# Miniprotein binders against q96jn8r1131to1294, part 33

Target 1, 164 residues: q96jn8r1131to1294
Amino acid sequence: TLEFLENHGKNILLSNGNRTATRVASYNQGIVVINQPLVPQLLVQVRIDFLNRQWTSSLVLGVITCAPERLNFPASACALKRAAWLLRGRGVFHNGLKICEKFGPNLDTCPEGTILGLRLDSSGGLHLHVNGVDQGVAVPDVPQPCHALVDLYGQCEQVTIVNP

## First folded at step 15 (miniprotein)

Design tl2
Fold by OpenDDE base, last read:
Structure tl2 (fold): chain B 164 residues (1-164), chain A 98 residues (1-98)
Amino acid sequence: as target 1 above (164 residues)
Amino acid sequence: DEKQEKIKEIILRAMELVRKGELEEALELIVEAIRLAVENKDKELLVTAIWLIAYIARRLGDPELLEKVLELAEEAYELTEDPDIKYYIARLEKALEE
């Protein structure tokens, strides 16, 4: 069963059997990590439940390759300088470094109800799924094991893990 | 830091070339990035560069290149002690066994 780990950002409140994450304060401190590691062909999906349009940036989605239960989370995922592969806006980042300028749809403009998914293919490529549509390989050869990470940042105030 | 910005730019360009399938040109760029990263003692950038060159080398599949990149990865691990580099070393070793 997929759920968010209890080790999360300070402003996160978990509910619905830890399948729903709500950022209850400010615009940051909203990092959550999904308990099960990404294994090939496993599609992990989250739905954007609520957005606050007073902000311009939205959620960050990606994976970490370190032990999530021991991770000390910074205020935002963008501050991670190791073991982090992130999708923000249309960019792809490794340890804070942009490695792709334009990939897939702009995460900052995804409306409520959008379902975002992550999946490793058999070659270790990390795929982004948007509303069930494979957007392609965001990052080739991601180290394994890795865990899906969601940073409820800016606009994004609530997400829920959903089944494929 | 101008050198750091140059390295970052090169990595970004190299990845773009990889996405276009232009692996040989990407390889040339990423080698330069690694050189600059080592010279500038940019350990974080080095980790990213090692990831990309390892991927490129595996895609190209040239045994001689794989050996060279493996050596680079091992040296990079000694410098950074980043656990992810161990993963890439293992991937390179596996590729050499194929």
Scores: ipSAE 0.914, ipTM 0.959, lowest interface PAE 0.4, mean pLDDT 96
Fold by OpenDDE base, look of step 16:
Structure tl2 (fold): chain B 164 residues (1-164), chain A 98 residues (1-98)
Amino acid sequence: as target 1 above (164 residues)
Amino acid sequence: DEKQEKIKEIILRAMELVRKGELEEALELIVEAIRLAVENKDKELLVTAIWLIAYIARRLGDPELLEKVLELAEEAYELTEDPDIKYYIARLEKALEE
């Protein structure tokens, strides 16, 4: 069963069998990691449940290649400088470095109800899915094992893991 | 740092070329990025550059290139001790066996 790990950002409250993450304070400290590492060809999805539009930025989605149980979470995912591959806005980042400027839809403008998915292909490429539609390879050759990471940042105050 | 910004720009451009399938041109750029990263002792940028060159080398599939990139990756690991580089090394070694 896919769940968010108990090791999470300090402003996160888990519910619904740890499948729902809610940021209950401020605009940051909202990083969560899914318990099971990504398995090739398995689609992992989260739904944006609630947005607070007083902020401009929204959730960050990606993967980490370090042990999630031992990770000391910074206030935001963008502060991760190692073992991190992130999608923010329309950009793709590795350890805080932009490696792609325009990829897929702008995550900052995804409305409530949007379902975002991550999938490793057989070649180790990390795909983004939006409402079930494969947007293509965001990052080729991602180290394995890796875990899906969601940063409930800015507007994004709640997400839920959903089955494909 | 001006050198860091140059490296970042090169990596971004190289990745764009990779997405377009222009691997040979991307290779030239990323080699330069690695050179600059080592020169400037930018360990973090070096990790990213090694990731990309390893990918490019595997896509191109040239054994001689793979050997050279493997050597670079091993040196980079000694400098950075980043576990992800060990993954790239393993991927390169596997590619050489094919």
Scores: ipSAE 0.919, ipTM 0.961, lowest interface PAE 0.4, mean pLDDT 96
Fold by ESMFold2, last read:
Structure tl2 (fold): chain B 164 residues (1-164), chain A 98 residues (1-98)
Amino acid sequence: as target 1 above (164 residues)
Amino acid sequence: DEKQEKIKEIILRAMELVRKGELEEALELIVEAIRLAVENKDKELLVTAIWLIAYIARRLGDPELLEKVLELAEEAYELTEDPDIKYYIARLEKALEE
């Protein structure tokens, strides 16, 4: 089954058979990674369980293209300068560089209960799903293998892996 | 700073054109971005630019272009040592073999 990896940000507590990640302190140190790479037909979905409006920014969603099991994660995903394709706010970023101004909804405004999904298409395109609706190709041709990542940043305090 | 910001703006515009299907115009922009990134030794921007030109070349499918971009990607790997460029090289090689 899909689980979050034991290697995660320092402020994360895993529960529910490692299918739920909670950020238990501060606003950062909340990176988690799914324990299997994205493969054809795999849709990885997480539900936003809890938000804290004390903060203004929210979660980051995306993939990394390097092995995650022993990686030393930075305090936030936006500090990744290699092997990272991220969706933040309305933007799409590669290694910290914005490559798309607006793609999909503004992640900073997604409410509790939103289900966010990631999958690869047959051409290596990374798709975002929001509440079951495919938002299209966020990034064409992502290097493989790649691993789904969530950064429980700012407002986002808990997510749970859910079945498609 | 000023040159780096210019390269970032060119890459963003090229990606906008790719999303619109304007691959020829995107190619012209990304070639310029690569030239500037190499000139300025901007390894991080070069990696992104190589990803995009490799994708554009595979979409256009011109063998002559694919060979030129493969050579460029190999040179970029020498400069950056970024493992993701090896992935792009492999995709370009596969496209040339059909």
Scores: ipSAE 0.861, ipTM 0.935, lowest interface PAE 0.6, mean pLDDT 93
Fold by ESMFold2, last read:
Structure tl2 (fold): chain B 164 residues (1-164), chain A 98 residues (1-98)
Amino acid sequence: as target 1 above (164 residues)
Amino acid sequence: DEKQEKIKEIILRAMELVRKGELEEALELIVEAIRLAVENKDKELLVTAIWLIAYIARRLGDPELLEKVLELAEEAYELTEDPDIKYYIARLEKALEE
């Protein structure tokens, strides 16, 4: 079964059989990673459970291409300078470099209840799903193996892994 | 850094062209971005540029281009030691065998 890894940001509390992640302090230190790499038939989905609109930025969603079990996570995913492909706001980023200005919805405005999904297609393209609807290829060829990552940043205080 | 900002803008424009399917124009831009990144010794931007040129080359499918890009990727790996470039090299090698 899909779970969040025990190796996570220091402000995260895992619950619900490690399928729910809550950021319990501050605005950062909220990185979590799914316990299995993405494979073409696997759709990883998380539901946004709680948002605090006091903050202006919200969660970051994406993948890392290095082994996550013993990785030392930075305070925020945006500080990753290697092995990281991230969706933030409306943009797509590789190792902190913006490679697309506008892809899919603005993550900073997604309401509570939104279900966000990630999957690889057969050619290595990373797809975003929003409430069951495929938004297309965010990144055309991601190195494999890669691991789904969520950063419970700013507004986002809780997410839960849900089945498709 | 003014040079770094120029390289970033070129990579972003090349990616926009890729999304529009204008691969040959994207190739011209990303070749320039690689040249500038090497001159400026910007290893992080070089990694991204190599990812994109490798993808463009595989999409275009020209064996001579694939061989040239493979050489660039091998040189970039020596400079950066980024494991993701090994993945790009493997994809380029597979494309040459097909």
Scores: ipSAE 0.866, ipTM 0.936, lowest interface PAE 0.7, mean pLDDT 93
Fold by ESMFold2, last read:
Structure tl2 (fold): chain B 164 residues (1-164), chain A 98 residues (1-98)
Amino acid sequence: as target 1 above (164 residues)
Amino acid sequence: DEKQEKIKEIILRAMELVRKGELEEALELIVEAIRLAVENKDKELLVTAIWLIAYIARRLGDPELLEKVLELAEEAYELTEDPDIKYYIARLEKALEE
């Protein structure tokens, strides 16, 4: 069963059998990682449960390509300069470098109830799903193994892992 | 850094071309980005550029190009020590065997 990993950002509280992550303070320190790597038959989905519109930016979604269990996470995912492929706002980023101006929806405007999914295709391409709809290949050929990451940043205060 | 910004713009444009299927044009751009990143000693940009040229080379499938890109990836690993480059090297080696 999919769960958030016990190693997470300092402001995260895990609940609901570690399937729900809540950021309980501030606007950052909210990185969580799924407890098993992506494989072609695995669709990892999270639902945006709670947003606080006081903030302008919202969650970051993506993968890390290094082992997550003992990493020291930075305050925000945007500070990851190695082993990170992230969807942020309208763009796609590798190690902090924008590699695509616009892919899928603007994450900063996704409402509560949005279900965001990640999966690998057989060629190692990373796909984004939004409310069950495949948005296509966000990143061709991501190194494997890779692990799904969510940063409960800014507006995003709670997400829950949901079944496909 | 003005040189760093130029390299970033070239990589972004190369990726745009890849998404449009313009692989030969993307290859020309990313080769230039790699040259500039090495000259500027920008290890982070070099890692991204190597990822992209390795992908382009596998898509084009030319054995001579694959061998040249494999050499570039090996050199980039020596410069950066980024473990993800080992993955790119393995994918290039597999493509040469096929």
Scores: ipSAE 0.869, ipTM 0.937, lowest interface PAE 0.6, mean pLDDT 93
Fold by OpenDDE base, last read:
Structure tl2 (fold): chain B 164 residues (1-164), chain A 98 residues (1-98)
Amino acid sequence: as target 1 above (164 residues)
Amino acid sequence: DEKQEKIKEIILRAMELVRKGELEEALELIVEAIRLAVENKDKELLVTAIWLIAYIARRLGDPELLEKVLELAEEAYELTEDPDIKYYIARLEKALEE
């Protein structure tokens, strides 16, 4: 069963069998990681449940290639300097470095109810899915195993893992 | 610093070229990025550059290039000890076996 690990950001409260993550304080400290590594060709999805328009930035979505259960999370995913491939806004980042300027829709403007998915293809490419639509390869040749990461940052206050 | 910004820009441009399928031109850029990263001792940027060049090399499929990039990746691993580079090395080795 897919669920968020107990090792999460300090402001996260897990519920619904650890399938729902809620940031209950501030605007950061909201990183969560899904327990099982991505299996090639299997889609992992989360739904944006609640947004707080007080903030400008929204969630960060991506993968980490280190052991998540032993990871000490920083206040935001953007501070990860190793083993991190992230989607923020329309940008793709590796260890904090922008490697793509304009990819897919702007995650900062995704409304509540948006379903975001990650999928490794057979060639190791990491795909972003938005409401079931494959946006293409965000990152080619992502190291495996890797775990899906969601940073409930800024606007994003709650997400839920949903089955495809 | 200025050197880091240059490396970052090159990597970004190289990735754009990769997305366009312009692999040879991307290769030229990423080689430059690697050189600069080594010279500036930017280990983090080096890791990213190694990822991209390894991918480009595998896409191009030239055995001689693969060998050279494999050597480069191994050297980068010695410098950074980043586990992800071990993954890239394994991918390159597999490509050489094909």
Scores: ipSAE 0.915, ipTM 0.959, lowest interface PAE 0.4, mean pLDDT 96
Fold by OpenDDE base, fold request of step 17:
Structure tl2 (fold): chain B 164 residues (1-164), chain A 98 residues (1-98)
Amino acid sequence: as target 1 above (164 residues)
Amino acid sequence: DEKQEKIKEIILRAMELVRKGELEEALELIVEAIRLAVENKDKELLVTAIWLIAYIARRLGDPELLEKVLELAEEAYELTEDPDIKYYIARLEKALEE
């Protein structure tokens, strides 16, 4: 069963059998990690439940390649400088370095109800899915095992893990 | 640091070329990025550059290139001790066995 780990950002409250994450304070400290590592060819999805339109930036989505239970989470995913592959806005980042400027839809403008998915293909490429549509390879050859990470930042105040 | 910004720019351009399937040109760029990263002692940027060159080498599939990149990755691991580089090394070794 896919769940968010208890090791999470300070402003996160888990519910619904740890399948729902809610940021209950401020605009940051909202990082969560899914318990199971990504299995090749299996889609992992989260739904954006609630947005606070007072902010312009929204959630960050990606994977980490270090042990999530040992991770000391910073206030935002953008501060991760190792073992981190992140999607923010339309950009793709590795350890804080931009490796792609224009990829897929702008995550900052995704409305409530949007379902975002991550999938490793047979070659180790990390795919982004938006409402079930494969947006292509965001990152080729991602180190394995890796865990899906969601940063409930800015607008994004709640997400839920959903089945494909 | 001007050199650091240059490295970042090259990596971004190289990745764009990779996405277009222009692997040979991407390889030339990423080699330059690695050279600059080593000279500037930018270990973090070196990790990213090693990731990309390892991927390019595996896609090109040339055994001699794979061996050279494997050696480079091993040296980079000694310098950075980044666990992800161990993954790239394993992938390169697997490619050489095929």
Scores: ipSAE 0.916, ipTM 0.959, lowest interface PAE 0.4, mean pLDDT 96

